# Ledger of designs, part 7: VHH binders against q9usu1r752to985

Target 1, 234 residues: q9usu1r752to985
Amino acid sequence: TPEEFASQMTLLEFDYLKQIPSREWIFRSWVSRDSRSAVRNYINFSNCFTYWIINCILEKKNTKARTAVISFFIQTAYKCLSLQNFSTLMSIVSALNSAPIYRLHAAYKLVKAEDIICLSGLREIVETKKNFSTYRALLRKAELPCVPFLGVILSDLTFIDEGNPDVLDSSPHLLSFNKRHRLADVVADVCRFQSSSYEMQSNTDLQSYILHRCRFVNQDLSYLFDKSLSLEPR

## First folded at step 15 (VHH)

Design k11
Fold by ESMFold2, look of step 16:
Structure k11 (fold): chain B 234 residues (1-234), chain A 123 residues (1-123)
Amino acid sequence: as target 1 above (234 residues)
Amino acid sequence: QVQLVESGGGMVQPGGSLRLSCAASGFTFSNYAMSWVRRAPGKGPEWVSGISSSGGRTYYADSVKGRFTISRDNAKNTLYLQMNSLKPEDTALYYCARDRYDFWLGQTEFDHWGQGTQVTVSS
């Protein structure tokens, strides 16, 4: 069910979030491709999951079957909103907004009106206009437990750190007092989200299934767009 | 454990040809777009060419268009770069890289690289 899927994705994502050591927030370990980091593992999982959604939809050969998968993920994303799992919510909406999926007008036409209205509301939440202003407002109101969308947080940390240009300094990077204060505020917010727990019961079989399946799908958007075009021409 | 191993580099005279190969393992090669990237002495990385996961689409930097041909053999898990009409400016360490659009960053990233193979156009 959408409810069970959303619950188990929430537990999976929360586990990734909890495993990130405090030093990764301070040193932005995910930027270096040469380092092994918990943040980079989480980014990879999230991307694999997003591609998995796209592949699940496109593997269905008839329009009604594709509609059923789209409806399932709309309902899952809505449940994620109620669980305050914004990370899975963002992944699902990103997949549904991707060029290969967004263009499936025949499949979307068969989605019931209730789910279309729901999707429209979810799309408003993920809009990037005004630096994710709708999402940030929702996050401010959220109580614990919550899984924030890490992409916005990492972007904020990158912006704060890049306040020290390389023109005059050949030594290791130094933090100014104001930059350290802003960084500490962002890191404290992240640590707050890491400090709680969800009460839901784990379904290890479903979690293992998701983890294994998401790594063995096509991750080439141009190929996936071509497949989309073959399934619903023009 | 993703591994990319380049080969086929060497020294050639201007106007000569070389064919680079990249052996891929530890992942499903046919699921990913691939690129060649080069690093000339004292310079940063420069994207050279790219190919879709199926091989159906190919892309080239302006500096190599018409001289280089990218290809792949998904049955052999191998990426190729045929380099013709080589110039001294093509001297560089050539890397095989795996592409993926990253939904968090909103851009294409090279998430795995090989060790590179040296191409030197003689002087």
Scores: ipSAE 0.716, ipTM 0.863, lowest interface PAE 0.9, mean pLDDT 87
Fold by OpenDDE, fold request of step 17:
Structure k11 (fold): chain B 234 residues (1-234), chain A 123 residues (1-123)
Amino acid sequence: as target 1 above (234 residues)
Amino acid sequence: QVQLVESGGGMVQPGGSLRLSCAASGFTFSNYAMSWVRRAPGKGPEWVSGISSSGGRTYYADSVKGRFTISRDNAKNTLYLQMNSLKPEDTALYYCARDRYDFWLGQTEFDHWGQGTQVTVSS
């Protein structure tokens, strides 16, 4: 069910979040693309999961079957929202917004009106407009536990790092305390998210299944787009 | 573990030809787009060519268009770059790279690179 799937994805992604040590945020270990980076590992999983969704839809042989999968993930994304799992929500909507999937007009026409309305709301949440203003507003109001979308956090860290000098402009020998405080605030927020826990029961079989399936999907958007064209020609 | 190993580099005269190969392992090769990237001395990396996972689509930088041909053999997990009409400005370390669109960043990235193979074009 969408509810169970959302629950297990929430637990799974929360585990990824919890595995990120504080030092990794400070040293930005993901920049070097170190395979040992917990952040990089999380990013990799999230992308694989997104591609998995795309593949799941495109593997269906007829419009009705594709519609069913799309509906499933819309409902799943909605449940993720209720669990304040913004990471999985972002991945699902990203998949549905991807060029290969977004263009499936025939499939979307068969989606129930209530799911379409739901999807519209979800799309609004993940919009990048005004630097993810809607998402950020929701995150500020979120109660623990929650799974934040780390993409925004990473963007903020990059902005702080690149937008602020390590030293004062007027005095190169003096460190920028302002930059350090901003970084510390972001890290503190992440630590706060990591300090909570979800109460849902873990289904390790389902989680393992998802992890396994995500590893072996096509991750070429060009290929997936061509596949989409073959399913629903222009 | 993902591994990419380039070969086929060497020294050639201007107008000469080379064929580079990249042996891939540790992942399903046919599920990923691949690219060649080069780094000339004192310069940053430059994208040279790309190919879709199925091989149906190929892309080239303007600097190599008409001279280089990218191809792949998914059964052999191998990427190729045929370089014809080589010029001194083609001198660089050539890398094989795995392509992936990153949904977090909203852009295509090279998430894995080989060690590179040296190509030197000199008279």
Scores: ipSAE 0.894, ipTM 0.956, lowest interface PAE 0.4, mean pLDDT 94
Fold by OpenDDE, fold request of step 17:
Structure k11 (fold): chain B 234 residues (1-234), chain A 123 residues (1-123)
Amino acid sequence: as target 1 above (234 residues)
Amino acid sequence: QVQLVESGGGMVQPGGSLRLSCAASGFTFSNYAMSWVRRAPGKGPEWVSGISSSGGRTYYADSVKGRFTISRDNAKNTLYLQMNSLKPEDTALYYCARDRYDFWLGQTEFDHWGQGTQVTVSS
């Protein structure tokens, strides 16, 4: 069910979140693309999961089957929202907004009106307009437990790093306390999220299945787009 | 782990030809688009050519169109770059790179690079 799938994805992504040590935020371990980086591992998983969704839809042989999968993930995304799992929500909506999937008009026409309305609302939440203003507003109101979308956090960290000097101009030997303080605030927020826990029961079989499937999916949007064209020609 | 190993570089006279190869391992090669990127001395990286995962689509920088041909053999996990009518301006370290659209960044990136193979075009 969408509810069960959302629950398991929430637990899975929360585990990824909890595995990120504070030092990675300070040293920006993901910038070097080090495979040992927990942040990088999370990014890779999230992208693979998004591609997996795209592949799941495109692997279906007929319009009705594609519609069913699309509907499933819309409902799943909605459940993720209720769990305050914004990371999985972002991944699902990204898949549905991707060029290969977004263009499947025949499939979307068969989606229930209520799910279409739901999808519209979800799309608004994940919009990048005004620097993710809608998402940020929801996150500020979120209660623990919560899985934030780390893409925004990484962007903020980059902004802090690039927008502030490491040392004071008047005293080159002194570190910028302002920059340090801003970084510390972001790290504190992440630590707060990591300090909570979800009460749902873990299904390791389903989680393992998802992890395994994500490893072997096509991750070429051009190819996936061509596949989409073959399923629903222009 | 993901590995990309380039080969086939060398020194050649202007108008000459070279064929570069890139051996891929540690991932499902046929699931990823691939690119060649080069870095000339004193210059930044320059995208040269790209190919889709199936090989059905190929792309070239204007500077190499008509002279270079990108191809791949998914059964051998190998990427190729046939370089004809080479010019001194083609002198650079050539890298094989794996392409992926990153949904967090909202853009295509090269998430893995090889060590590069040196191509020198000189009379």
Scores: ipSAE 0.895, ipTM 0.956, lowest interface PAE 0.4, mean pLDDT 94

## First folded at step 16 (VHH)

Design j1
Fold by OpenDDE, fold request of step 17:
Structure j1 (fold): chain B 234 residues (1-234), chain A 123 residues (1-123)
Amino acid sequence: as target 1 above (234 residues)
Amino acid sequence: QVQLVESGGGMVQPGGSLRLSCAASGFTFSNYAMSWVRRAPGKGPEWVSGISSSGGRTYYADSVKGRFTISRDNAKNTLYLQMNSLKPEDTALYYCARDRYDFWSGQTEFDHWGQGTQVTVSS
């Protein structure tokens, strides 16, 4: 069910979040593309999951079957929202907004009106306009436990790092405490999220299945787009 | 782990030809688009050519169009770059790179690179 799938994805992504040590934020280990980086591992998983959704939809042989999968993930995304799992929500909506999937008009026409309305709302939440203003507002109101979308956090850290000098202009020998404070505030927020816990029961079989499937999916949007064209010609 | 190993580089006279190869391992090669990128002395990296996962689509920088041909053999996990009519300006370290669209950043990235193979075009 969408509810069960959302629950397991929430637990899975929360584990990825919890595995990120504080030192990675300080050293920005993801920038060097270190294979040992927990942040990089999380990014890789999230992308693979997004591609997996795209592949799941495109692997269906008829419009009705594609519609069913699309509907499933819309409902799943909605459940993720209720769990305050914004990371999985972002991944699902990204898949549905991707060029290969977004263009499947025949499939979307068969989606229930209520799911279409739901999808519209979800799309608004993850919209990048005004620097993710809607998402940020929801995150500020979120209660623990919560799985934030780390893409925004990483962007904020980069902005702080690049936009502020490491040392004071007037005294090059002195560290910028302002920059340090800003970075620390963002990291503190992440640590707060990491300190919480979900109470749902873990289904390791389903989680393992998802992890395994994600490893072997096509991750070429151009190819996936062509596949989409073959399923629903222009 | 993901590995990319380039080969086929060398020294050639202007107008000459070379064929570069890139051996891929540690991932499903046929599931990823691939690119060649080069770095000339004193210059930044320059994208040279790209190919879709199936090989159905190929792309080239304007500087190499009509002279270079990118191809792949998914059964052999190998990427190729046929370089004809080479010019001194083509002198560079050539890298094989794996392409991926990153949904977090909203950009296409080269998430893995080889160590490169040196191509020198000189009279």
Scores: ipSAE 0.912, ipTM 0.957, lowest interface PAE 0.4, mean pLDDT 94
Fold by ESMFold2, fold request of step 17:
Structure j1 (fold): chain B 234 residues (1-234), chain A 123 residues (1-123)
Amino acid sequence: as target 1 above (234 residues)
Amino acid sequence: QVQLVESGGGMVQPGGSLRLSCAASGFTFSNYAMSWVRRAPGKGPEWVSGISSSGGRTYYADSVKGRFTISRDNAKNTLYLQMNSLKPEDTALYYCARDRYDFWSGQTEFDHWGQGTQVTVSS
């Protein structure tokens, strides 16, 4: 059930997003190894989920079974788009674009045409071209509620801090105000996403299943690539 | 909670050998690739060697290739680094690190480190 999976992932990801205190944006808490960080916890969950998708596909014993899992996640990602859950969408497409999965040409040949067309459109959204320009355009048009992909926001915060020196010219107070203004704009935008709610009903059994299972899969892409080679040899 | 504890460091003369160990706990060791990273005095971290989750693939920095051997025992949750033909430039604090390709950053990250074990190569 792609629709239910997408809904519950959206609620899960939104809960992670809402738990991030504003001070983490200001102090960039995810950078320090000594700080506890809600952002770092979210990044870890998101990576575990991405690896879980890869493992779900590679554990299947025949090509048709792997195709079914790929199709399920394409349909799930499409429903995430309709829910404006860009974070889960990014995770799914990243898994499908990963070297172990992207090379499964026999499995992809069996995916029905409508799902392939859908995947092509989803891949366009996650492209890094022109600093994620397609994604940023969609995000600007998105209404609340929305789960943005924080990876882009974290990169923006790092660029603002490192690329805007405080004291390197004759007007250091103007540089400091410009830097603070840019930071405040990004933080205000994130807080706006945090301030809404999704209406969907929680399925705590499914959410607990996802949270538990995704931590106990292989998280080594080189190993997973070797497994992919054994399933569909060159 | 993830914990990595290095041991086996010490003082040794040039040309000598040491074997480092790293005891891992708080996670499924066999699901993760592992690395050794070192910090020489006054320098930043330098990746030394890496090993796949199964142990089937090993990788080495050019500066240690042929002299160091990485291995793991997944039954004992232990990572090893056999260091032979040691040179004074190998003097550093050696860390055991868990690595994972991070889909947010697009590169391999070391998400957990130990406190390190000191290796000193001098006459």
Scores: ipSAE 0.755, ipTM 0.873, lowest interface PAE 0.8, mean pLDDT 88
Fold by OpenDDE, look of step 16:
Structure j1 (fold): chain B 234 residues (1-234), chain A 123 residues (1-123)
Amino acid sequence: as target 1 above (234 residues)
Amino acid sequence: QVQLVESGGGMVQPGGSLRLSCAASGFTFSNYAMSWVRRAPGKGPEWVSGISSSGGRTYYADSVKGRFTISRDNAKNTLYLQMNSLKPEDTALYYCARDRYDFWSGQTEFDHWGQGTQVTVSS
């Protein structure tokens, strides 16, 4: 069910979140794209999962079957929202907004009106306009436990790092405490999220299945777009 | 673990030809678009050419169009770059890179690189 799937994805992604040590934020280990980086591992999984959704839809043999999968993930995304799992929500909506999937008009026409309305709301949440203003507003109101979308966090860290000197302009021998303070605040927020826990029961079989399947999906949007064209020609 | 190993580089005279190879392992090669990127001395990385996972689509930088040809053999997990009519400005370390669109950043990225193979074009 969408609810069960959302629950397991929430637990899975929360585990990825918890595995990120504080030192990684300080040293920005993900910038080097080191496979040992917990953040990089999380990014890789999230992207694989997004591609997995795209593949799942495009692998279906007919429009009705594609519609069913689209509907499933719309409902799953909605359940993720209720669990305050914004990371999985972002991944699902990203898949549905991707060029290969977004263009499937025949499939979307068969989606129930209520799910279309739901999807519209979800799309609004993940909008990048005004620097994710809607998402940020929801995150500020979120109660623990919560799985934030780390893409925004990483963007904020990058902005702080690149937008501020390490030392004071007026005194190059002095460290910028302002920059360090801003970085520390972001890290503190992440630590707060990591300090919580979800109460749902873990289904390790389903989680393992998802992890395994994600590893072997096509991750070429150009290819996937062509496949989409073959399924629903222009 | 993902591994990319380039080969085929060397020294050639202007107008000469080279064929680079990249052996891929540790992942399903046929599921990823691949690119060649080069770095000349004192310069940043320059994208050279790209190919879709199936090989159906190929892309080239303007600087190499008509001279370079990218191809792949998915059965052999190998990426190729045929370089003809080489110029001194083609001198660089050539990298094989795995392409992926990153949904977090909204950008296409090279998430894995090889160690590179040196190409030197000199008279």
Scores: ipSAE 0.913, ipTM 0.956, lowest interface PAE 0.4, mean pLDDT 94
Fold by ESMFold2, look of step 16:
Structure j1 (fold): chain B 234 residues (1-234), chain A 123 residues (1-123)
Amino acid sequence: as target 1 above (234 residues)
Amino acid sequence: QVQLVESGGGMVQPGGSLRLSCAASGFTFSNYAMSWVRRAPGKGPEWVSGISSSGGRTYYADSVKGRFTISRDNAKNTLYLQMNSLKPEDTALYYCARDRYDFWSGQTEFDHWGQGTQVTVSS
């Protein structure tokens, strides 16, 4: 079911979030290709999951079957929103917005109007308009427990590290203090999200299934686009 | 553990040829697109060539187009770069890299690459 799937994905994502030590935010450990990084492991899992969704849809040879998988993931994403799991929500919408899937117009025509309306709302949340303003507003309202989408946080940290034009006209000491305070604010926010817990019961069989299946899918978007063309020609 | 091991580099005269190989292990090779990236002395990395997971699509930087040919053998978990008509400007450390479009960054990323193999073109 969408509800159980969303719950178990939330627990999986939360486990990844909890394991990120604060030093990774300070040293940006995910940038180094030769270092171990909890952030890099989480990014890898999230990408594997996103590709898995794409593969699940494209493995169905029947248009109605592909529609059923699309609807399942729309409903899962909606449940993720109610669980305040923004990370899985972003992964699902990214998969549905990917070139191989977005173009499946025959499959989308069979999706219920209710689910299409839901998807439109979910797409507004993930859009980058005004620096993710819709997402940031929802995150501010969110109570704990919550799984934030770390992609926005990583982008913010890169901007802080690479400079701030408004501050460059100031003293070097002011730049150092401002950068340090902005980094501390980010670390505090992450620590707050890491300190809570979800009450849902773990289903270790389902979690292991998800982790196993995600590893063995094609992760070449151009190949997947070609597969999409074979299933629904132009 | 993902590992990529390049080989086949060496010294060659201008106009010569070399064939680079990259042995892949620790992952399902046929599920990933692959690239060759090079670093000339004192310069940053430069993308050279890419190939789709099936081998059905190949891509080249303008500087090597028509001279280099990328290929793969998915049964042997091996990536190749045939380099013909080599020029002194091709002198670099050549890396094979596993690439994947990253949905967090919105860009293709090289999530693993090897230690490289040296190609030197000089007379």
Scores: ipSAE 0.735, ipTM 0.874, lowest interface PAE 0.9, mean pLDDT 88
Fold by ESMFold2, last read:
Structure j1 (fold): chain B 234 residues (1-234), chain A 123 residues (1-123)
Amino acid sequence: as target 1 above (234 residues)
Amino acid sequence: QVQLVESGGGMVQPGGSLRLSCAASGFTFSNYAMSWVRRAPGKGPEWVSGISSSGGRTYYADSVKGRFTISRDNAKNTLYLQMNSLKPEDTALYYCARDRYDFWSGQTEFDHWGQGTQVTVSS
């Protein structure tokens, strides 16, 4: 069910989030290609999951079957919003907005009106315009527990590290102090999210299924677009 | 786990030809797009050519278009680069790379590389 899937994805993503040691936020360990970066492992899982959604839709034999999968994931994303799991929400909407899936107009025409309205609202949350302003507003209102979308946080950390404010006296100590303050604010915010707990019961079978299956799907977006074109020629 | 092993490099005269191979293991080769990337001495990496997971689409940097041909054999888990009309400017360490569009960055990223095979074009 959408409810169960959303709950288990939330527990999975929260586990990835909790495993990230504080050192990675400060030193941006995901930039190096060390296979043991917890942030890089999380990014890789998130991408695999997004591709898995795309593959689940495109493997279906007929339009009605593809519509059912799309509807399932819309409902799952809505439940993720209710759980304040913005990371899975972002992954699902990214998959549904991807060129291979977005163009499946015949399948989308069969989706119920309430689900289409729901999807439209979810799409507004993930829009990048104004530096994710809608998402950031929702995140500020969110109570714990919450799984934030780390992509925005990682971008903020990179911007702080590389960008320095202009200071009229041009003192290096003022630049270092300001940079350290801004970095500490972002890191404290992430640590706050890491400090809570979700209370749903773990379903080990479903979590293992997701973790295993998402690694063994096609991860070539150009190929997936071509497959989409063959399934629904315009 | 993921392993990419390049071979077929060597020393050739300008105008000569070489064929590079890349043996892939530790992943489902046919699920991924692949690229060739090169690094000349003292320079950063330069993307050379790319191929879709099925082999149905191929892409080339302007500097090699018309001279190089990328191909793959998914049954043998092998990527190839046929290099013709080689120039001294093609001298570099050539890497096989696995690429994937990254939904977080919004860009194609190279997530695994081989050790490279040296190609030297000299008179």
Scores: ipSAE 0.741, ipTM 0.869, lowest interface PAE 0.8, mean pLDDT 88

